# VH-VL binders against o27280: the designs that were tried, part 27

Target 1, 266 residues: o27280
Amino acid sequence: MDSMNVPEVLEIKRIVEESESVKTFIFSWDFRREVRPGQFVMVWDFRDEKPMSVSLIDPVRSEIGISIRRVGEFTDRVHGLSEGDLLGIRGPYGRGFELMGRDILLVGGGIGMAPLAALADEATARGMRVDALVAARTADELLFLDRLEAAGVNISTCTDDGSCGFKGFAHERLLTLEENHDMAAVCGPEPMMFQVMRILDERDVPAQLSLERYMKCAVGICGQCCLDDTGFRVCAEGPVFWSQELSRVREFGRYRRDPAGRRVPW
Below, E stands for the ipSAE of ESMFold2; O stands for the ipSAE of OpenDDE; V2 stands for 0.75 times the mean of E and O plus 0.25 times the DockQ between their complexes.

## First folded at step 1 (VH-VL)

Design l3 (framework fv_libevitug; at its last look DockQ between E and O 0.66; V2 from the best seeds 0.00; counts 0 for: pae E 5.0 > 2)
Fold by ESMFold2-Fast, scan of step 1:
Formats: structure tokens, C-alpha cells, sequence
Structure l3 (fold): chain C 266 residues (1-266), chain A 123 residues (1-123), chain B 110 residues (1-110)
């Protein structure tokens, strides 16, 4: 059995409170083992196991971070943990982002900024110019702004309520940004990603999009991980897809899956 | 720039202890982002990683299974160097021995190497 | 006794593209980063590639690395006489809890 199928019990080294509802849990990591921005791990609290995106990849300090939004029983229990407590980590899994060109655009909504923060660190370390459009419902839900600024990222913000930056949605803000890019990476609510993808497609900017919401179960056992038209398993073939791949998926931006796996409109 | 300087060429008799040092300039042996490695090379076995030492909050050592019972890698912060001791040597331990730095951290590989020391195990 | 398998030799002419393979398993290349080193006669190995496909500063862009599944490749484009050397791949092996090297490939420029 390979190491990716066995949870490693790791000590929580540090916890960063990102917002009222989001914490980043930092662990020592063996960076001989491959890990890429856009990949996810299974986090095990010794009762339940849930997929979480890797949000910090720091090979200099030998640390990974996993950012977790409080939304239910599992995440409530994990948020109750302290430095020195233990969690099981299995993985990493999935296809990560690929970096191309010199000028990169990141578009993140809410917790979708988590995998993009890790990507921003890698892109800036490679000498790329990084522009980030950070979107949230309110100012206090904007994530990773200090970390992105410290990395040298050019930041634009928007909030639905206008409490910080542009008042409106990510795609509305993107329309006011003039710069073109060699590639983009997008992560957030699917309606946001669909609108952003259409604008980037018109601008001939190749985009990679992360479909985190479909990772609801252990790798390979969840029907909700399958995209309707193409049959892609998000946890095996994603979560990161190129825009050309998603343009062939009839349900992307039009339909979602409920907990029973039924197709429902957004 | 960082440089690693090893002890000179050596002869060691079978059953004795092979001892080498690697002197570090331009970096500290206790740098928290560095690991200090010993690797050897022989025509019959190619490149073999022997082990490493590194400091975080305390000193750690990792050793290759093939030599673990005979090997010790020791840092010396006062002299800014680290050493290799390999006990009970046999002619099969004849090789060119290299020290090398991993920096920063494990992802970036062994970025600086010593010049190499030929050690011959012969009676 | 090498855990990673490389061809013992490779050859090319100036200006040609040459590829050197490195084959492993799920316990090493399948899960862990691959590194490549160049060794000129009488010298220590020099790091060419880390993290599967990244170049350290000072390494020419005609050297590139790639990884697919349990195998990795080093590609040299625009081959030059100065590239005549031994090339070694390296990874980590979880079953051995240590670094492992390929047997090396002697590249001859004809």
C-alpha cells in the first residue's frame, strides 16, 4: 500500500485565524513528497474524514497549511482544536494548477482564495507578476489579503455590499480591469466562476478553474464528483480543469448537485 | 557564496573507523532551513545517500538503512562543520565521499557539494 | 543495486535533442519529487533540476525535466559538446525512508 492511502497523524503546529469563520491549520510536512497548489488532502478527526484544499505550501519552513471554513459538525469540531492536538492527513490528491507565462491572474471568491493563496506564493517565487481579484460578500470575509500583499501580489478587491473595494460581483469588477494575462486561475462559487470564465474566454486568456464543492466524500466513492456530460471524477481528474474542458460540460454554470446527487438549477 | 571543504584523501584499514569532516563557509551548520548530507560514489554501487543531520529546535539525524548500524553524522557548531564516522569498514566501503547541503528545505535538492574525498579501504 | 532505473548510456550530435529516462515505482517517483544532477569527470555532481521540472539559477534553459506517473525524464535541447557527462536522477523512497539515486547515464556527444 502506498503512503497516499494511509492517513499520517500530524500535530497541529500553528493555527492562524483568517476570519470569524476560517482558520488555517499548519503542519510540518515532508517536502520530499509531492504537493502542488490546487491539490487537496483528506482531513481525519478520528471520527469523520473530509477533503480540504492545501492553502499554504512552504518548503523553506517545511510546512503545509489547510484552511477550513466552519460550516457544520466536522468543521466545528476541528475549529475547537488547539496547537499540539492531532489530526490525520491523507494525500495529497487531485490535479493541481499549472503555471504558464509571465503574467498571471487569480480570481477567488470566499474560501476559494485558499488554494489560490498557495498558487500565488509559487508564482511569485518563480518571478511571475501576479494580479489577484479577491471577492467576498463583505469586507470581513475577504481572505489572505495580508499574505498576498507580503508576497508582492497586485490586489483588487470587491464585496457584494461595497464594504471594501468595488461594490459588486467578481465578474463585474473584472470587466473594469484592463490588463490582459498569460493565464488565469479561478476558484469560488460556480456561478462566479462561470461568469469569470466567459470574460476570460472572450479575452483569449486560458483559465484553470477549481471545482471544490464536488469533493464531498472519500476519493472514488462519491457520485457527486462526476461531471454530467464528460463523466470526469473531480477527485480523480480534477479538482482543477482548464476552461476548454469545462466548456463541454452542459451543467457547468447552469446546474448543481444536491446532497442526494440530483441536478438542480443554481 | 557557500562552500564546503572536505578532509583530504584517506586510507583506512579493514575493521577500523572511517572519519571525515566537512567545513562550512558562508552558512551556519545550525541554519534552520539547511540539512547536511553525506553521499558516496563507487563504480560498483554508483551514488549512495548515507545520511544527514539538521537543526530545527533540536538536532536530528536520518541514516540510510544499509549503513544505519555503523554510521554517525555529528554537527560541530563551534567549528561550523559536520563529520561522518563509519565503523567496521570493509573494502566495499571504498568510494569517493561527498558532503552536500540541502537548502532551503527538502524541495530544492542538494545545491552545494564538497570537492569529494577518495577513501580506500585496504590492508 | 540502484532503486531507480536509468539507461546506462545515451548519445547525440550537437544541436540534437536528447532525453534520459528514470523509472521507479509508487513508493518513490510516483509520490515524491525528482531531482537531476550532472557530473563532469573528476568533479562533484551539480544540481540541474529540482521539484521535477524546476531549474536552479545558472542552469541553461535547454535543460528541462518532466514526470509522468512513476517515470521521469531529463531533456537536453540544442546538445553541446560540454554536455558530455554522467547524469543521475534522485528521489525519495518511502519504503526505505531515504533518498535513492538512479544508476546514472553516460551521455556521449558524437
Amino acid sequence: as target 1 above (266 residues)
Amino acid sequence: QVQLQQSGPGLVKPSQTLSLTCAISGDSVSSDSAAWNWIRQSPSRGLEWLGRTYYTSKWYNDYAVSVKSRITINPDTSKNQFSLQLNSVTPEDTAVYYCAREYPGDLYGMDVWGQGTLVTVSS
Amino acid sequence: QSVLTQPPSASGTPGQRVTISCSGSSSNIGSYYVYWYQQLPGTAPKLLIYGNNQRPSGVPDRFSGSKSGTSASLAITGLQAEDEADYYCQSYDSSLSGYVFGGGTKLTVL
Scores: ipSAE 0.230, ipTM 0.678, lowest interface PAE 4.9, mean pLDDT 86
Fold by OpenDDE, second read of step 2:
Structure l3 (fold): chain C 266 residues (1-266), chain A 123 residues (1-123), chain B 110 residues (1-110)
Amino acid sequence: as target 1 above (266 residues)
Amino acid sequence: QVQLQQSGPGLVKPSQTLSLTCAISGDSVSSDSAAWNWIRQSPSRGLEWLGRTYYTSKWYNDYAVSVKSRITINPDTSKNQFSLQLNSVTPEDTAVYYCAREYPGDLYGMDVWGQGTLVTVSS
Amino acid sequence: QSVLTQPPSASGTPGQRVTISCSGSSSNIGSYYVYWYQQLPGTAPKLLIYGNNQRPSGVPDRFSGSKSGTSASLAITGLQAEDEADYYCQSYDSSLSGYVFGGGTKLTVL
């Protein structure tokens, strides 16, 4: 069996507190093994397993980072861990982002900024111009601002309550921006992504969007993360999709399936 | 700026030990995340990775299974170099031997190579 | 005999596009980064592509790498006479616990 499908027990090397609800867990990584922004790993706390996006890729320090938002029992347990504690990590899985052109627009909401932060690092390292629209409900939920700024990213913020930057949603802020980019990468709440995608399509900007779905196996076998009509498996054909691909997915921006398989509207 | 300079005999008799040295300039043999490799090339076997040595809080060695029982790669921090020893050589060990650096900035690709040393195993 | 499989030879005329394939398995290319090396006659290999598709400084943009599944490909556009060389793909193999190379492709510029 391929070693990537067996959880590797890794020590938490460092924990970064990103916000009140988000922590980044740093692990040692063998960078002979491929890892791309937009890919995810399965995190195992020896009781349960959940997919998490890679938010940091640092070949120089031989480290990766996984940013986790506290949202339930599993993440509560993980957030209770300390440096030196152990977690099981298997992967990475899924299709990551592709970079093209000279300038890229990142549009992220909440924890959706996690994979985009990693992408920003890669893009800037490649000498690309990176603009990032970072959205959150409130100022204190904006993620990775210092990190992005340090990397040379041009940041625009928006918050629902107007506590920082533009008051409103990401797609509303995007409408106020006149500049076009060679490509865009989008990750966040699906309603946000849906609106952003529409704007980008109208502007003829190639866009990649990272979806979140309930995943169990992460290897395209169980089908729990299948998208209706297309048969796309978020864990295998995604989680990063091109806008053209998502245009074929009727459920996108409309509903998702819960762990029981029921349709839940956004 | 980083250069690797190889040295050692080009002729070795069967059953003897092949010994080569790779001197490093512009980098440190104990540089974090860097790895120092030996590769050989022959018409019959093509490019063949033999092993590497690297430092991450302590020294590590990885060897190819094909030569693991006969190979030793040693770093020398005092001279900023690393060496290759291959015991019990046979004519099949005749090849051009290269040392090479893995660089983290190139995702650990072998970005710097020595000039190569032809080693002939013959009686 | 090599773990990674390359065509033994390739050819093209100046200005043409040439591609060199490298096929492996899930234990190497499928899971690990692919590297490409150019070796001119009588010289050591030179890193041409790292991380599947990235170019070191000094490598022209007419060289590009790609990877899909368990296969990788090196593309050379605007072929020049100076491109005549041997090209090798390389990856890591978890089953062998070591780096593996392709058999090499001799590229002839006609």
Scores: ipSAE 0.706, ipTM 0.883, lowest interface PAE 0.8, mean pLDDT 94
Fold by ESMFold2, look of step 4:
Structure l3 (fold): chain C 266 residues (1-266), chain A 123 residues (1-123), chain B 110 residues (1-110)
Amino acid sequence: as target 1 above (266 residues)
Amino acid sequence: QVQLQQSGPGLVKPSQTLSLTCAISGDSVSSDSAAWNWIRQSPSRGLEWLGRTYYTSKWYNDYAVSVKSRITINPDTSKNQFSLQLNSVTPEDTAVYYCAREYPGDLYGMDVWGQGTLVTVSS
Amino acid sequence: QSVLTQPPSASGTPGQRVTISCSGSSSNIGSYYVYWYQQLPGTAPKLLIYGNNQRPSGVPDRFSGSKSGTSASLAITGLQAEDEADYYCQSYDSSLSGYVFGGGTKLTVL
């Protein structure tokens, strides 16, 4: 195995509290090593290891950022860490987003805005026009709004409870937005992504969607990140897929898998 | 606009120390967004990276394994320049030597180069 | 021998597309960004492509870079007489803990 398959133990340089439930952990990073928006790293807390998307790519400051939502025992332990504490990082892995055209739509739900924030930075640096639909349950859970605004992104918001912006789901807000984008990038809860993908497909907007699945090896050997009927491995052929690729996947948006690989309802 | 101006002797005898200086204008040698490199070029060996110096919270040096025992790269913040010292030279060290800025933070490679200095090692 | 392998020469006629390859390994191109430099006779190298496929300001859009696996390519479309130069790929190599260059490709415009 090459050096990319072994966790490197890194010191947490800075922690940004994005919300009550989301923190961004920032590390020094050697940018000779390639990293692209939409790729993921495996984060090791010395007990367990989980995939996390890269949310900040800042070669000027030699910093990489990883945004983590507190949702279980692993993420609770990581959220309890302080600046100066250690985490193991291996990667990056996976296929990142591809940019095309001049006008891009980002659709992010909750923590799904993390990889899209990194993509927005790249798109604006290339001179693209960037529109972002930022979705959450409540206003307090809308992520990265100030960062996106500072980057020159045109922001639309929606919240399930109507506390900010459009009241409703992301796909409902999408129906009211302009339809003239060259491409879209989508990341968030899988039911949301499925509905968004169907609307974008009907509008003939090329879309890339970022999936989350259980991972163990991260290099395509163990098969635990496989999609249902295609044999696609999220860690090797994804996590970012074109909508055309996902249209062949029956499980997408209809059920999920538990850590043992069993089909369970959403 | 950043410019790099090299100086130093073009003829060095075997066993002596090759010494070159690269003066920086339009940037600071202590910029925490840049690294300052030396590269050489010969017909038989092509382009060969020798090493770099850079500042973050402190000064760092990285040296190519092939010359690590003989090379020193030093910044001089008061003169805004950096130097190359290569000890115990042989005729195989004959090359055109370049200094180069690497910016920003390793992503862009070597975006500004000095004019080059031919150094001949001959007895 | 260079760590990154390039063909020693390439040629084309004005208006054609030319591709220059750069072959490496998982310890360099497979894990690290690729850069391309153009060197006109008697001058220092000039950065042509960074970050695998991006152009600095002032580099014509007929130059493009790409990377697949452990190999990279520089493509020049609409070949012009002034493109006659030496071209070098560059990456980082983790096994050598340092920057590595290809051996260079002399491009001749016929």
Scores: ipSAE 0.173, ipTM 0.683, lowest interface PAE 5.0, mean pLDDT 87
ESMFold2 (binder alone), look of step 4: mean pLDDT 93; pTM 0.951
OpenDDE, look of step 4: ipSAE 0.551; ipTM 0.831

Design l30 (framework fv_libevitug)
Fold by OpenDDE, second read of step 2:
Structure l30 (fold): chain C 266 residues (1-266), chain A 123 residues (1-123), chain B 110 residues (1-110)
Amino acid sequence: as target 1 above (266 residues)
Amino acid sequence: QVQLQQSGPGLVKPSQTLSLTCAISGDSVSSDSAAWNWIRQSPSRGLEWLGRTYYTSKWYNDYAVSVKSRITINPDTSKNQFSLQLNSVTPEDTAVYYCARSKYYGSGTLDYWGQGTLVTVSS
Amino acid sequence: QSVLTQPPSASGTPGQRVTISCSGSSSNIGSYYVYWYQQLPGTAPKLLIYGNNQRPSGVPDRFSGSKSGTSASLAITGLQAEDEADYYCQSYDSSLSGYVFGGGTKLTVL
């Protein structure tokens, strides 16, 4: 367990350009260290460290993939790296997704599709029927479509501008779906997740949602990722939560804490 | 347990503004699991959804296209109520007006209703 | 006139099964859930069915809803005198970006 908390310096084996702003970095992985969809790792570029979701789990090739969206200084640096360059990886951390039933619905927005793509692979491998609602602002921001299709996932797309699939938001597209599912997994912008959860609750579909919060330690010590009123630590009790758990979290869908700890609306 | 109590005048002159208020008990107007609606009913137009207000990180309003240019639905968190304003009324706006709660945003489940208020538009 | 079409009236005798239809289009019932309301004389509508076929607490199992294609149906089994009321279907319409109602069906218990 001690070794888990020490960053392992790994060579970038391969880089996949998913979109203009998203790259997947592939690493060799020793699967004696188990990793589950929905868990995250801390990525260290020898200057700063950030939590990133695992988007690919391939025991056959002994590889994992980490998808990173370019959004700031840290990710700018990482996106400047090439195959053969080094990164520090520690983890995995957090609670991942649980699979149950025969039919699963995945609802993802933007980079939120990263952990869901990994979950899709596991679900299809188990013989589950997987429906995925993939949302983005524009068509060129839709992630993992070819990968999901190749895995046998039934894909429905929606875009804010209507450039691909349903024109509108994920929750609006969800309202038009008539199929029932045994469970749902949701990840994306929190306002999206909030609306999607409410619909799923009404339909009595068990749902798991992956939250994103500012994290520092990843081991439940610093408290930077604590959720108001509950004391849930996203890094320890999450990042995957059941809808029943999130129903107790007042801030969910309403606001988040910035790196300074201030309340910031979505 | 949730109760909606409506108030406002039952008579409005043409071209004036119809104003109604719906007081909420047993729930909050800023609830994260509810939307607050206005519906009207008349023999000529039947049941007609007019619009709603709800809170999710900020306040949102959705209005029916038929009244969008004339309607305003405002929440009042201090009094735990929400109101309806309909401008430039005509006799066609004569109806029984209801406030109602949606169980969830994105759902048409109107599970609690006010008692209704007959509003007559007449000179 | 109404976006959703209902028969204006229906009737049955106590103990009978009565069905009330609600017809729409692909932009509403064909794509979105259907809701049903019961309205007694002089009262506000009461939620009867949500999510096509779900009953809220307090609603007898004599009431059931179904949907197929662009049409929905409310079925009342074991008809009772107290069931005499107006019944309305409701759905969301994407072309109007709002909720829409049927014209209502007056159910008479003979």
Scores: ipSAE 0.010, ipTM 0.527, lowest interface PAE 10.3, mean pLDDT 92
Fold by ESMFold2-Fast, scan of step 1:
Structure l30 (fold): chain C 266 residues (1-266), chain A 123 residues (1-123), chain B 110 residues (1-110)
Amino acid sequence: as target 1 above (266 residues)
Amino acid sequence: QVQLQQSGPGLVKPSQTLSLTCAISGDSVSSDSAAWNWIRQSPSRGLEWLGRTYYTSKWYNDYAVSVKSRITINPDTSKNQFSLQLNSVTPEDTAVYYCARSKYYGSGTLDYWGQGTLVTVSS
Amino acid sequence: QSVLTQPPSASGTPGQRVTISCSGSSSNIGSYYVYWYQQLPGTAPKLLIYGNNQRPSGVPDRFSGSKSGTSASLAITGLQAEDEADYYCQSYDSSLSGYVFGGGTKLTVL
């Protein structure tokens, strides 16, 4: 009865500080509303509403977690909230990750590790071997390493600037890692995802990539969620896409559009 | 409440090794979120970050370029402390040395500091 | 000397607004978070601002941080006598692979 389009007012049960700029907000959740890794919810602070990826799915405790990076006025206000405060949540929305095979590679950049952390939990629960390449521009953007290690994930790290671990880009680190995986899942800055996709395509590893840009509507009715060339709407047909679909999109990894609709290089 | 308590010699001769220790209470040196830093302060150079040690999947150390060839920062999980060794000291290494916690391992958020130790390098 | 540039001194009277600047480059402030510390005589520095504009618990809202391009500012409104101290900015520098501090600003409350 379109209950997904009506926000439910939920109490913040716990707040986990993941870094100085990222917090995970944990809520009790009724799992009659199914949530899958790769999906997002709309978070409403009673002034504005923004899409946020689900980063924790825990049916045993009946909890979901939503990881939010501080990037502007809305997220700054939400970061000021405390346990016991209220937020409106509606959803989930979007297509989640699909798992196949026995071995999965996760490649995450910055906050892109949020949906991949939830996926790691599901993959390990299914008995899959999970390798994660966690990448960031700087050390303070490396997220969820403790949670991944606790889940039994095999972790490799890199930072662009060398402030933590291996110095280099995700695709450079990936070239030093084992080539054999049944699938991969990738989420992070679009130029990183493009380079990673190319390597995985050369290795014949099917990959799913999460595009969280252009999240301007929850139901995909606005044109700002569209990808060039294919007409895909991120919130309706994504945010998760297979690499073979994205390899045909001229815009992916090469240019974006400004508010006037002009092409701008990454 | 997190507290950092420093110990070590206040006088070191040129060419010798400076050794300082920082004992931690209220937190674990192997906390998977925190980093453990050494900073020094002198009139000539101001505040200088020297390096940090931290645990993620294994122990890592990061060192400032200016001291990288002479510095070692080591955690000791059994004693819940970490140390600084600085080799081949010169009078320019004379400073007040502080240990400090970063709340997150990659962060510059130095939220708890030790009391400071004045180290004089003199013959 | 210092990689980040601060004025060596600043002053104000009680109740006044004072701003302390911190200037860097694209390899530090332009790309990374800015932190601010207050140091009273004979004590260790105390964290005042992190993440460009965030206050730790216990820091009065009279203190605020901002960042624009390669520069940052610490603003103190309603200046009080106890605010007399040295103030230091900090950022990460990718060319040096480490954290760098400003030279410090001695704030005098007249």
Scores: ipSAE 0.008, ipTM 0.422, lowest interface PAE 14.6, mean pLDDT 83

Design l31 (framework fv_libevitug)
Fold by ESMFold2-Fast, scan of step 1:
Structure l31 (fold): chain C 266 residues (1-266), chain A 121 residues (1-121), chain B 110 residues (1-110)
Amino acid sequence: as target 1 above (266 residues)
Amino acid sequence: QVQLQQSGPGLVKPSQTLSLTCAISGDSVSSDSAAWNWIRQSPSRGLEWLGRTYYTSKWYNDYAVSVKSRITINPDTSKNQFSLQLNSVTPEDTAVYYCARGFTYRYMDVWGQGTLVTVSS
Amino acid sequence: QSVLTQPPSASGTPGQRVTISCSGSSSNIGSYYVYWYQQLPGTAPKLLIYGNNQRPSGVPDRFSGSKSGTSASLAITGLQAEDEADYYCQSYDSSLSGYVFGGGTKLTVL
């Protein structure tokens, strides 16, 4: 029996429209069950459950937030909900980010800014200096800029199409930024994370990267959660990994796997 | 492969500075994949992490709250070593002191031989 | 200071399976990796397990680690006389911003 991992049915207290495709759902939370940036919860709509990173951790208001991008039938149903509606939440699960040093870099792509926004809040609360590189395909898909600014984060942006900030990819923008960071945290599409990791490795900046794929089983061994070479279970041992751990994973940034386990290039 | 060799006196008077050195072979003290730690062990307090020094673009130090006001950990790139200075020692600082390499800044994969430091009454 | 809780002793006979527990909180084991060290009498601790369940080169597969929630376990199968040692767990603690250790478990092979 899985009594301590049973979903709690929670009321949607507030919904924040982050963009046309992204909403943050805010719930009251009992912080006797502590949550750390980098951890995820399972969100249950009474038909399916999906893992979602925690994007807001607010012990003062006793709230957590979960940011969800509309990409399929589950997320379409959740996006159709209103304040006062119910969702099942269980967790938190996974390993949180470690904060070390004084000056940190956050590199987020698209919805990958969600767990990094929570990390930015904790880092600034600890008196750390935080630089955030926020990347997206277009200006309309840049997320959490207002929250990061309110937290005192130094923000750089880039868009693939040049509609906001630097025109180009995150790793190209990173090459123009200062090298003086004690650590970095990175979350976004795997090809972006791979390129960013290579630059940070060359600059001797230890990096933590969040892998949010294949996290369907939060309570045990799951085939979809295993990394190719190492056998790491993302739901149990991740989703946050140091760059040195990921350098041993053949598939990271190079290919993914379909439901049959076949290699599919990025 | 990688080896850590400790040196320093095993007896220190109360109120004096405890000073130990850890010489590194098989790796560089400025390696970007390493943090260089001091850990002590006593029967009464068990294993205690004291602090570390590490290099990214410049040198950084992190220290345990319990010793932060008295401790300095310094690298010496020319000699490929790092040192511990602990000021104003008391008998409670009596312990076996270890230097250790931290890999990915979180676990200690290589340890020095240990140095018993006695702070006499 | 012992931040993580281990039983002070454990024992077994050769060939037996023994398990050593390590209990913490959400600020350490619940959110971060667990590491295990073996300390033979008169020697420095030696890394036995990293990343919850990974073995360094040279560590026999008789040793395994696991983690569930805020607790971790070290399992030793086919216990041998040379396994008699002190065992320590380690994690990172976010409230202390540093490494933390268990109090250690003295394993006696009967």
Scores: ipSAE 0.006, ipTM 0.440, lowest interface PAE 14.2, mean pLDDT 83

